# Ledger of designs, part 24: VH-VL binders against Mitochondrial Rho GTPase 3 (MIRO3)

Target 1, 175 residues: Mitochondrial Rho GTPase 3 (MIRO3), of Arabidopsis thaliana (Mouse-ear cress) (q9ma88r425to599)
Amino acid sequence: RKVVQCFVFGPKNAGKSALLNQFIGRSYDDDSNNNNGSTDEHYAVNMVKEPGVISDTDKTLVLKEVRIKDDGFMLSKEALAACDVAIFIYDSSDEYSWNRAVDMLAEVATIAKDSGYVFPCLMVAAKTDLDPFPVAIQESTRVTQDIGIDAPIPISSKLGDVSNLFRKILTAAEN
Short names: E, the ipSAE of ESMFold2; O, the ipSAE of OpenDDE; V2, 0.75 times the mean of E and O plus 0.25 times the DockQ between their complexes.

## First folded at step 18 (VH-VL; framework fv_pimurutamab)

Design t6 (from q5 with light chain D28S I55E; at its last look DockQ between E and O 0.76; V2 from the best seeds 0.76)
Fold by ESMFold2, look of step 18:
Structure t6 (fold): chain C 175 residues (1-175), chain A 116 residues (1-116), chain B 107 residues (1-107)
Amino acid sequence: as target 1 above (175 residues)
Amino acid sequence: EVQLVESGGGLVQPGGSLRLSCAASGFTFSSHYVHWVRQAPGKGLEWLGVIYRGGSTDYGNEFTSRFTISRDNAKNSLYLQMNSLRAEDTAVYYCARRYDYGFDYWGQGTMVTVSS
Amino acid sequence: EIVLTQSPATLSLSPGERATLSCRASQSIRRYIHWYQQKPGQAPRLLIKKASQSESGIPARFSGSGSGTDFTLTISSLEPEDFAVYYCQQYYNWPYTFGGGTKVEIK
């Protein structure tokens, strides 16, 4: 696969826009002023190296932010046909954000199953503390194990380098 | 409006079993956690356990072997199965909705009395 | 599990007085503590979140403070409806635990 389409889900203020801006090198602070629940499409394109590959065989990764209002998706069932990997970003300090991300995962999984689409799903824990929050960590570990997906991938919105997440997205797309 | 209604309490003999129910309305039950908490007469609050959204459970240390929490999202209901009941299990049993990892709505409780 | 020790067990005070309730954790729980009020015959009511954040509709006379292991609930001027039992609850680590309560009663 030469181009990987990654759909980015998550509740408002979870860090979706900041992630896309970090992917193309913009500051996430610019996007935090714009998170008002708009239905605008937002996407970012860049080249990402896979582990062990040479520079002339890089993959193109497209991150497409999916914004939804509290009561449903603005994304049509047909639009999911383009999805190679879905990620679900939540604010690791906020229970509502966590619960909403799990809801979105369940909704997307149902739509994909009903439509015959198959793609991996990843949970991304944004705004992680340097010290652990054991209640949140144990809950997310148990829930992801119960659902049959990997434990959430932690990222900090204050870090400028999230290349490990992008590598994991590409690895998931290859399976 | 958010409502939680416990039921299934009553008088039961030592060694007996009882199943409590918690009926939820006014919110999307499948998207929220509801926990069991109890309070013996004249005593403090005691957390019993939680069922996670994926079906696994955690309990307070004293309850793991005798109590089982289950959930039916289609019926908007949470259950507590209690076995091998003892006099010390006499309490008001609450279901409580989780919010900010605490409890913002509580039912009125159902009384369980364990005695002959 | 994390033990929460509330003191005093009973506060006997008059209306208009300041009440100071203590909750001490057996290990650091940072600010992951909530406070509840319970009146006789009623379910608990969430009062203060995350050590210091008032729940919606809670009168301004209630405030919380502290971090780490030592936490305080303050009622700046007691009203008749404030005579109740107050519980702290930690949510830092499983299992959740409550303190033993502080009963605020009329002197």
Scores: ipSAE 0.674, ipTM 0.859, lowest interface PAE 0.9, mean pLDDT 84
Fold by OpenDDE, look of step 18:
Structure t6 (fold): chain C 175 residues (1-175), chain A 116 residues (1-116), chain B 107 residues (1-107)
Amino acid sequence: as target 1 above (175 residues)
Amino acid sequence: EVQLVESGGGLVQPGGSLRLSCAASGFTFSSHYVHWVRQAPGKGLEWLGVIYRGGSTDYGNEFTSRFTISRDNAKNSLYLQMNSLRAEDTAVYYCARRYDYGFDYWGQGTMVTVSS
Amino acid sequence: EIVLTQSPATLSLSPGERATLSCRASQSIRRYIHWYQQKPGQAPRLLIKKASQSESGIPARFSGSGSGTDFTLTISSLEPEDFAVYYCQQYYNWPYTFGGGTKVEIK
């Protein structure tokens, strides 16, 4: 399959919109990147090129931001059937953001399990430009180990450092 | 209102064991890292350890072999199992909630006295 | 472990005076330090987060400054209720550690 659908979860101000905009080549400083407060569906589509691979084998990655409402996620349970991979993005400098992202992972995992859906989950540590420190990094690693997923992938949209996130998403979806 | 209430303190002989409890209320206990901190009489604060929301733990170096922190999220409870107690373990033991990396709420503490 | 050294051990002042408390770390901890206040017979209370961020409900007379290894808690004008022991605490790396405390007492 040449199209991979990635659901993007995360609390407010976790950098979801910034990630999507970066994915489609929008500047971080672009005012159009400000989607704060929007309840509308937001998605980004782009081709992800593999190093040393012919262009016609490139895969299309769809990042779909999932919004949260008072009673849960705006997406229906059935919508999770289309998810090939889920990422949970959080502000790595904000403990609340981290905790909320972990909660979201647990919720999504439960819904998926109950619905018979199986897809890989990745944590994404955003805003690494905001002074990461050892305890925070070690805690995130320990927590992800406890729940049986890979350590969080560090990124900084502000610095343009996505640390090969998109390729990792594709790799996860293929496994 | 956020509350933490320690219990289980008392008098114990050297080499004995004691299990402290901390009952949490007024917040989502399972979403927080919770810590144990003690204070010997007339002395400063000493960090003992932390338990992660998922159950993982980290301890001060001198406590790893004798102390065990556990939690029951269903009961909103934190525990500190102390073994091989020593006279120098005499202290008030506090449980504390961490939020935004700070201990923003503390229990009233429970006194543990280790004496022959 | 990271050692925090507080000075002075005891600070004797009168109400209305300015109090300056020091906390020095054995290595750089950037700004990952908190300040707590403890009154006799009570649990500690969080005052300042991340070196300079005042906790909600804390009077404006309390302020924190510093970065790296040297940190300061300042009480601009002491009130009677401010006479207590103050602790700094680092959360930069495991294990967490506290300073030895500074007792602010009435002259």
Scores: ipSAE 0.852, ipTM 0.934, lowest interface PAE 0.5, mean pLDDT 92
ESMFold2 (binder alone), look of step 18: mean pLDDT 90; pTM 0.915

## First folded at step 19 (VH-VL)

Design u1 (from g5 with heavy chain T57E, light chain Q53K; framework fv_pimurutamab; at its last look DockQ between E and O 0.76; V2 from the best seeds 0.74)
Fold by OpenDDE, look of step 19:
Structure u1 (fold): chain C 175 residues (1-175), chain A 116 residues (1-116), chain B 107 residues (1-107)
Amino acid sequence: as target 1 above (175 residues)
Amino acid sequence: EVQLVESGGGLVQPGGSLRLSCAASGFTFSSHYVHWVRQAPGKGLEWLGVIYRGGSEDYGNEFTSRFTISRDNAKNSLYLQMNSLRAEDTAVYYCAKRYDYGFDYWGQGTMVTVSS
Amino acid sequence: EIVLTQSPATLSLSPGERATLSCRASQSIRYWIHWYQQKPGQAPRLLIKRASKSISGIPARFSGSGSGTDFTLTISSLEPEDFAVYYCQQYYNWPYTFGGGTKVEIK
């Protein structure tokens, strides 16, 4: 498959929009796309190039931000069927953000299971520039181990440090 | 209202075992980290350990071999299994709900006395 | 483990006076520390979070400051109900540790 559909979950202020913007090469400070859209869905599409690999093998990654309303996910079961990989982004410096992201993961996993959908899930620890402390890091590792997923991938959109996230997303989708 | 109620304390002989319970209510127990903290008479607070939402545990170094924390989410209950009890284990034992990596709610504690 | 040293061990003051309590960490913990108040026969109560952040329901006379290794809890004007033991607690690294406590007693 040349196109991978990645659903991006996360609480408010987790850095979802920043990640999408960065994925398409927009500046971190470019707030032009911040929730000003009348559309409930935010998409970013780009090709992910692998170093040393011929361009013909490049895959297109679609990041779809999933917005959550107070009444739940604005995601139908049918829509989730299109998910190849789900990422759950959270502010690594905020316990509430972390907890909420974990809750979201659990909810999505439940929905997926009930619907018979299978896709990999990744945690993304955003805003690492705010310096998460050791207990938080260790806790995140333990929690992900308990759930049976990989440890969170640290990123900082502010620092432009999203180095391996997109490749990891693609790799996860292939497995 | 958030409530934590410890039970199971009492008098035990050195080398004995005791299991403490903590009954939680007023919040989604399964979604929270819960801790055990103790306080010897007239002394300060001492962290014993934590149980994660998913069941993982961390302990103070001196307690890993003798104490075990467990939880039953269906019963909204936290447990502390204490083995090989010593006189120095005499203390009030608190269960506490995590808040911002600290503790916002505490039980009233249960007294454990280890004596011959 | 990270050692928290509180000073003084006992602080004798009168109502209306300013209380300054110190908590020193054996290593830098940035601002990953909480303060608790404990009255006799009661469980501790969370007083200040993250070194300086206020908590709803806590009187404004309580404040926290500091970063790195040195932290301070200040009670601007002591009320009779403020005479208690105060603990600092770090959550920077496992294991969690508490300071030895400062007893604020009436002079």
Scores: ipSAE 0.832, ipTM 0.927, lowest interface PAE 0.5, mean pLDDT 92
Fold by ESMFold2, look of step 19:
Structure u1 (fold): chain C 175 residues (1-175), chain A 116 residues (1-116), chain B 107 residues (1-107)
Amino acid sequence: as target 1 above (175 residues)
Amino acid sequence: EVQLVESGGGLVQPGGSLRLSCAASGFTFSSHYVHWVRQAPGKGLEWLGVIYRGGSEDYGNEFTSRFTISRDNAKNSLYLQMNSLRAEDTAVYYCAKRYDYGFDYWGQGTMVTVSS
Amino acid sequence: EIVLTQSPATLSLSPGERATLSCRASQSIRYWIHWYQQKPGQAPRLLIKRASKSISGIPARFSGSGSGTDFTLTISSLEPEDFAVYYCQQYYNWPYTFGGGTKVEIK
């Protein structure tokens, strides 16, 4: 596939906007929301090079930040139809952030199952260079194993570390 | 108002079994951790274990073979199944709500006495 | 298993005096430690989180300090209601462990 739509979930201050800004390139031409009202969509678009091939197989990756509205609902059921991969970002040093990301994953997975949508889900542990500690790491590893997804993908607050995340997103979308 | 109520304690003979319950209210139980902690009379606090949100468990080393933690989110309840009880298991058993990886609310405790 | 050693086991003081309670970890736990107060017949109460962070509703006379392996709980001027047992608890690595406690009693 040439264009991959990745939905980015996570609690406030987990690092969603920083991730989109690190991705290079930010397009608002896919945003049709009224600028005088509440806007709950935020996009980043860029090309990602495929490291494992000789020919030019670069893909366009669209990261769509999902925000929670005041009534506690995320995107509509119909909006999830466009999702190729969902990622759930949390602050790895913050229990509230972790627990909220697990809640969001459970909610999205339920909506997807009830709607017949199938897309991979990835957990992303942000800020791993700040205050990681073994209790948090072991808990997230056990929880992701229990629910049948890969262990959280760590990213630091530094640039450079996130390029591997983008490639893992594309790999997940290919399956 | 957060509330935790332990029940099921009592007198039991060595080698016996007992099932403790912890009824929770005042918070979204399915989104939070509640742990078991015990305290022998006149002694310090001892962490027993945790059940993760995905259903797997971790225990203090001394408890892995004899104790099992389970939870029922529909009933807002946490359970501790204790088997092959010994005199050294005599203690007050607390359930405690996790906050910032510590415990901000505790139940009143339920007393378990293991004696012939 | 990370061992927390509290000292002294008993601290006998008069009201108005300053209490200093020590908790020493068997390995570095950075600042992943909490302090609790327990009065007879009651469940523990969380006093200080993350070695030094205050908690709403806890009197300002309680403070915590330290990092790495050595931690201190300080009660700046003892009140009659402060005579209790105090526990430190690490949450750096599983299994969680508590110190053996320091009993603060009236001299």
Scores: ipSAE 0.679, ipTM 0.864, lowest interface PAE 1.0, mean pLDDT 85
ESMFold2 (binder alone), look of step 19: mean pLDDT 88; pTM 0.901
ESMFold2, look of step 25: ipSAE 0.662; ipTM 0.849
ESMFold2 (binder alone), look of step 25: mean pLDDT 88; pTM 0.905
OpenDDE, look of step 25: ipSAE 0.806; ipTM 0.911

Design u2 (from k5 with heavy chain S53K T57E, light chain Q53K I55E; framework fv_pimurutamab; at its last look DockQ between E and O 0.64; V2 from the best seeds 0.71)
Fold by ESMFold2, look of step 19:
Structure u2 (fold): chain C 175 residues (1-175), chain A 116 residues (1-116), chain B 107 residues (1-107)
Amino acid sequence: as target 1 above (175 residues)
Amino acid sequence: EVQLVESGGGLVQPGGSLRLSCAASGFTFSSHYVHWVRQAPGKGLEWLGVIYKGGSEDYGNEFTSRFTISRDNAKNSLYLQMNSLRAEDTAVYYCARRYDYGFDYWGQGTMVTVSS
Amino acid sequence: EIVLTQSPATLSLSPGERATLSCRASQSIRRYIHWYQQKPGQAPRLLIKRASKSESGIPARFSGSGSGTDFTLTISSLEPEDFAVYYCQQYYNWPYTFGGGTKVEIK
């Protein structure tokens, strides 16, 4: 029984919390449910079955939402040691969201390289229910090709689309 | 205050080369695209090209073989290398900051004159 | 490449008159068009985004409409500062293209 730690990055309002909510399971908070708090880590845990597998070898996928702290610092180098796969979610309808996600990916990749950590990085295009236009598609395709990662994985509010993402996360973590 | 300043224009002979610079200030340059656009005297606007964050480039149809866009985020600068210049390349050359896939800030332009 | 055809090439009008500027695309670009104003000796200024959304600080007399292939910029009552050249720009597909411009000039 393997546990896969997936770190979820992306700008505010890109759909990180919505993704975790759709990935039904436990959500962990580092403080009790109280009326006082700030931006904190958010987790979702569930089991994911791989297609065609009927054995007891289910995988547990943990999605850890990463937020920018008040002073602009991201997760520490030490915290990245637990990362098995990083995903970078952006709002596919918003140029700013796309640009920020690319910048975050570059930042995390630099920290990982400098620290000796190796994990796959995936781009996730959220809110694809809006009809995409060729400028946005071509730009994201060219940028992901240039930086050496797969083209962004589209997701929408449909349950089937989200299940494809979870399978791709598990596949990436195994390689 | 957002500012874009083009430089490097001037008089050049046909077949010559020029390198234009665009110096940016007042915003986080590395987080924005800046494109090149030109305008021949008395004519309309013509998009030249863009360099993507990953280093790939796209150009208007006429420019792919003679013009090269490059970018130096450490110097907050965008560049346009122009080779094999022709009389029809005579224009004001602008750099323009992308916003909502359009252009919200433009430089004053730098004039390139190609004549013998 | 997507061709934008602006008409008329020149509008000769008086202050207070209504100006109607047309931009037609060679294929559907849905609503992926911006409008710019360029005054003599100046760089272009973004006016209207996504066919109909006014940029911040643009006077209410400017409005945009249309979708698909046919787009209109309207100036409801011309003021002296509105005499300029207006360009449409599509951002639906690469490469970006601009229309040829409509010059609005004093009659």
Scores: ipSAE 0.635, ipTM 0.849, lowest interface PAE 0.9, mean pLDDT 84
Fold by OpenDDE, look of step 19:
Order: structure tokens, then C-alpha cells, then sequence
Structure u2 (fold): chain C 175 residues (1-175), chain A 116 residues (1-116), chain B 107 residues (1-107)
């Protein structure tokens, strides 16, 4: 059984905590784990199963939220070595969120490169229930193409629409 | 102060080519989508195209075959290559910065006249 | 492409009067529309973003409203400097498109 570590990046209010909560089966409205200033680390662990298949080969996925303080990542260079896959989540209805997420991706990619780390990166378009408009969607696709990554994965934690994300994360980590 | 300055306009014959430039200053050029918009004399505004931060482009349908937008981030410059120019291409050409999906800064424009 | 129709083409008013400018979209664009002001010999200036959000530095007499297909720019009390051409612009879908403009002129 393989454990995959996924680092979760994203700006404030991008839906990071909601995603983690949903991953472990917590309600969307459960704010119990929201940014309590007391813990620098927020992570969720669960097994990712194929629908309708019970397999001993199920993989364990660890989502580790990376917090940003003072315009810097609360992540050491050494800690990034443990990253198997990085996701960058953003509010799909907020241009600032999108731009910030892209900037974060660029920053992380640079750090990884400088450190000799290689892992796949995925963009996650959260809060799709807010109905992003076509230009925003198309631009996000073009931007991801330009930087050589897959188009953003749309999700809505509010609607519980995250079914494919975790599988895609695992798939990315395997490639 | 954010500034955009277009140049390269002038008189050109039908079928000719012209390359416009837009020099940007006062902001991080590479972090912005930049657009070209034109305005024929006494007419309204017409969107021509955009260049993404990463270099991708989108155009109005009528311009895709004749116009090419490019950028040089190192020079803080935007370009519009226009080929096969027509009389109807006579216009003031503006470069505009997009921020939060709005054109918050415009150049003063450069006039292009296509005439025999 | 999305067609924006502005009306009236020309609006003749006196200083102090209220100006109401209309912009109609050929399809729903939610609130993804901007308003610009253009004075003769000048580049356009962004006035209103996202149908109703005033740009910084824009006087309070300017306001925008609407959603879907019908949008309105209102100037509550016209000042002499407000006589200009106003354009709506949608960014809902490619290609970007502008309305034909409304000229606010002095009566």
C-alpha cells in the first residue's frame, strides 16, 4: 500500500480547508478546523477508493495544507522533498484568487527546480457553484497550457462535487 | 505612474503591413494581460485581441488571419503586426492594460491611415 | 459574438439633469460588463466595473446597474465635464465587444 503526499497550496478563502474536510468526510459547514491560529499544520488522511471496487491496493492520500505567512510559505525547502504532488486551489469566481494561485505555482516550481525536486502540479478550480464565466474558464485553460500543466480541475465543496479530484491527484503522482 | 505609449502609426497603402508598438512603464508588465483596441474616425471602439501573460493570444474573428499580437516582457513592450491592410483598418489604435478584467489604463493611441 | 446595443445613440441634456444610458446584450452576460467614458481626442476611461462597481476616482454621481441583458449607466446630475461618449463593454465571452456608444451632449 502506497502513501501519496499531496501539498495543498492556495490563497486565503480558496477552499483549502473545505477540501481537506470533505476529504475526511466532514461537513462543508464544519468550521472546527478552520484557521485556528494555533496549528501551523493542517492535514487530512484518507484512502482513495475506486467506485464499487474494494481493493487491497487502495492508496492512502495525505493532503497537507501549506499555509502562507508574511508572503512566504511556511514550508521549508526540505519539507518540499516529501511532496509527491502539489495542487493549487483557487476560488474560480475570484480573479485575484486565480492570479495568486498561479503565482504560487510559479514560486513553488522555482523552489522545486532549484532544489532538484520533481513532482506534478495540478490546478484546482474551487467553488464552481458560483458559476465562473466563459472567459475565466478559457483563460485558465490557456494559462495552464502555457505553463505545461493540465487544465484546472473544477470542484465544488459546497455541492460535494470532488469525486474525481482525489483520483486525479493519485494518477498524477504515479506518472 | 502607469503609462502606455503607442507608436508606429502612419500612412500605409492598401495591402501593406505595419507594426505597432506599445511601451509600458510604471507597472509589472509581465503580470498583465494587454489588449489592442482600435477606433475608426468618428466610430466606436473595436476590440482586436489580447496577449496572455504566458504568451497565448486571442483575437477577434475578423483579425485572426491578418493581425498578430506579441510581447517582449524584457522590454516591457507590446506589438501589433498588421498585414494585408485595408482602408477600413484606418483607425486610432490603443493598447490597454487589463486589471480585474477591466481596461484601467490606455495609451493615447497611434493613428493608422490606410490609403492609396 | 455578443452584441451590445446602446441607447439612445445621442442624449441631449443640460447641466444638472439626470442622464440614463442603456446597454442591452444579445444574451445574458450576468454582470460581466464595464462602462467607459471617452472625451474627444482622449483615450477611454474606465468608469464602472462589473455593472455596478465604480472605479477609483470616479465621482459618486456615476452609477451602474443591471444584470443579465439589460444594463444602465446613470449620471445623477450632469456636470460640464460629463459630456462625452460612453461605451459599455462585455467580457463574459470571447471576443470582447463594445456597444456602439451613447453621446451625451449639451442641449
Amino acid sequence: as target 1 above (175 residues)
Amino acid sequence: EVQLVESGGGLVQPGGSLRLSCAASGFTFSSHYVHWVRQAPGKGLEWLGVIYKGGSEDYGNEFTSRFTISRDNAKNSLYLQMNSLRAEDTAVYYCARRYDYGFDYWGQGTMVTVSS
Amino acid sequence: EIVLTQSPATLSLSPGERATLSCRASQSIRRYIHWYQQKPGQAPRLLIKRASKSESGIPARFSGSGSGTDFTLTISSLEPEDFAVYYCQQYYNWPYTFGGGTKVEIK
Scores: ipSAE 0.844, ipTM 0.945, lowest interface PAE 0.5, mean pLDDT 92
ESMFold2 (binder alone), look of step 19: mean pLDDT 88; pTM 0.907

Design u3 (from k5 with heavy chain S53K T57E; framework fv_pimurutamab; at its last read DockQ between E and O 0.68; V2 from the best seeds 0.75)
Fold by ESMFold2, fold request of step 22:
Structure u3 (fold): chain C 175 residues (1-175), chain A 116 residues (1-116), chain B 107 residues (1-107)
Amino acid sequence: as target 1 above (175 residues)
Amino acid sequence: EVQLVESGGGLVQPGGSLRLSCAASGFTFSSHYVHWVRQAPGKGLEWLGVIYKGGSEDYGNEFTSRFTISRDNAKNSLYLQMNSLRAEDTAVYYCARRYDYGFDYWGQGTMVTVSS
Amino acid sequence: EIVLTQSPATLSLSPGERATLSCRASQSIRRYIHWYQQKPGQAPRLLIKRASQSISGIPARFSGSGSGTDFTLTISSLEPEDFAVYYCQQYYNWPYTFGGGTKVEIK
């Protein structure tokens, strides 16, 4: 059975943990290892069906929250080898959150290219039910077009939007 | 201390060209947007344009064909190339750092005078 | 493009008086408006963000209110340094636009 590893990036308070909590499975906290220099790792694992005319393959989706440290990501370059899809979540009501997510995407893309890894990147606009406005929408559309990725995927507090994100992640992984 | 310093202003004849520079210091320039805004003498503020992180540009409606914004992150600098200048382009030109989709720091401005 | 109409164009007041400055948008911009102060010979200074949110380092006598199309900047008790021009700026839709300004001057 295919396992899809999705790394979840984004600045603090953008909604990374909330996304993992809303995933329809069990979550793991990998903080039980008491080694010097061990990092916090948060995972959510669930099975997601991807409907199609001939597809009956269940897929296991693993969401790994990538936590932020003062001097960068809490993620080694070697750990990126496992990434099948990277998503970058930002708070759509917060320009700093948007700018930081773009910078994170650029940094991750550089590390991946230097290491020979290839995986799709998706932008996710959180909290869109709070503060959508044309300036933010048009800027994000222009920036994502310039970078060569799809326009940000909006999510809100409604569960339906979150479920659609998980399906879009799987679709991106199969390409 | 955040600083923005515009330069390159001066007297130019109608139809001429001029290139303005905005030198940034005291912050991570590559992580911030900086816009151009101008103010004609005794008049209000007029937004000129922005260059996005992806390299696309947007301008106020009247500036799209004559003005070009560029940036060089290695030099911590923003530029405004102005062509086909007219008397109504006489103004103080500011660069302004974006914060919450507004402008928290402005340079001192550089004066451009278009006169024969 | 969105037109911001500031009124009055000039507001003549004495120190200690309350100043009320208006900005009206040609369409709803929700709360996506900022206020700036510009003293003679200086660049603008950000005073109020998102219609009503305070900015660190700005005196508490400055406050903003409003939503939709009608917005107000209030200076509760004018100080000598408050005699300046005030601009509103919408950031709801491109292009950014500013109001024409309200000059607050000594009566």
Scores: ipSAE 0.708, ipTM 0.880, lowest interface PAE 0.8, mean pLDDT 84
Fold by OpenDDE, look of step 19:
Structure u3 (fold): chain C 175 residues (1-175), chain A 116 residues (1-116), chain B 107 residues (1-107)
Amino acid sequence: as target 1 above (175 residues)
Amino acid sequence: EVQLVESGGGLVQPGGSLRLSCAASGFTFSSHYVHWVRQAPGKGLEWLGVIYKGGSEDYGNEFTSRFTISRDNAKNSLYLQMNSLRAEDTAVYYCARRYDYGFDYWGQGTMVTVSS
Amino acid sequence: EIVLTQSPATLSLSPGERATLSCRASQSIRRYIHWYQQKPGQAPRLLIKRASQSISGIPARFSGSGSGTDFTLTISSLEPEDFAVYYCQQYYNWPYTFGGGTKVEIK
């Protein structure tokens, strides 16, 4: 079985921890791990299965949350070498969150390029239950087009609407 | 201090072309969406278009075929190419910085007069 | 496009009076609307953000309210410098659109 390592980037309150919790079947309301400022690394591991298909070829997905301290990534250059796919999650209702996520993408892309690392990047629009407005959605699409990545993947951890994200992450890692 | 300064306005004949410039200073130009808005004499404000940080543009429907917005981040400059100008295009043209979806800074505008 | 209708077109008031300006959208835009003030010979100035959010440097006498289709800009007590044209602007959907403006003039 293939293990895929997905690095999860995003600004504060973007829903990173919620996503990880949901990935391992924890309740959205379980904030027990969200405030643990003490752990520099937060990760979740689970198998991604196709609906209705039992396969021995199921992939194991590791979501590794990357925390940012003092405007810098806590990830070393060497650590980024383990990244198979990077996702940049943001609060779709917050322009600052979006802008910060895009900036993070640019930064990570630069580091990766300078280091000779190649991995796909995905934008994840979280908290879609807050109903982002059309201009924001369209702008996000245009921005991702401009930088040559897919349009943001909408999710809502609150609504449990994350079913397609993990499959998309795996697909991206395989391409 | 954030500043936007429009230039390039003047008198032009109908059917003519004009290129406006907007020089930005006091902020990271490349990090902002910038817009063009015009105002006919004694009239209200009219949105013309926007250019994204990455270079994409959106326009008002009536301007898509005649106006083109571009930017040079290295020069901290915004441009508005206007073709096939009409009398109704007579207006003060403003460049505006968008921040948090609001136009928080405006230039003083440049006057464009389209007349025979 | 979303049409913003401002009313009244002209509002004649005296200093010290309360001014109430209306902006109506042709469809729901939630709270994705800004208010601008424009004085003669000047560029517009952002006055209120997102229907009701205050802007740094703007006097507290300015306030915004509303959601959906009906929005209001209120000037609690008019100062001489407040006599100007006020515009609402939506950014809910492309294209951006402005209202026709309300001129607040001295009575």
Scores: ipSAE 0.853, ipTM 0.950, lowest interface PAE 0.5, mean pLDDT 92
ESMFold2, look of step 19: ipSAE 0.636; ipTM 0.827
ESMFold2 (binder alone), look of step 19: mean pLDDT 89; pTM 0.910
ESMFold2, look of step 21: ipSAE 0.645; ipTM 0.837
ESMFold2 (binder alone), look of step 21: mean pLDDT 89; pTM 0.911
OpenDDE, look of step 21: ipSAE 0.845; ipTM 0.948
ESMFold2, fold request of step 22: ipSAE 0.693, 0.596; ipTM 0.876, 0.824
ESMFold2 (binder alone), fold request of step 22: mean pLDDT 89, 89, 89; pTM 0.901, 0.907, 0.903
OpenDDE, fold request of step 22: ipSAE 0.836, 0.841, 0.837; ipTM 0.951, 0.953, 0.951
ESMFold2, look of step 24: ipSAE 0.666; ipTM 0.855
ESMFold2 (binder alone), look of step 24: mean pLDDT 90; pTM 0.912
OpenDDE, look of step 24: ipSAE 0.821; ipTM 0.934
ESMFold2, last read: ipSAE 0.705, 0.677, 0.691; ipTM 0.877, 0.867, 0.870
ESMFold2 (binder alone), last read: mean pLDDT 88, 89, 89; pTM 0.901, 0.907, 0.910
OpenDDE, last read: ipSAE 0.842, 0.844, 0.846; ipTM 0.952, 0.953, 0.954

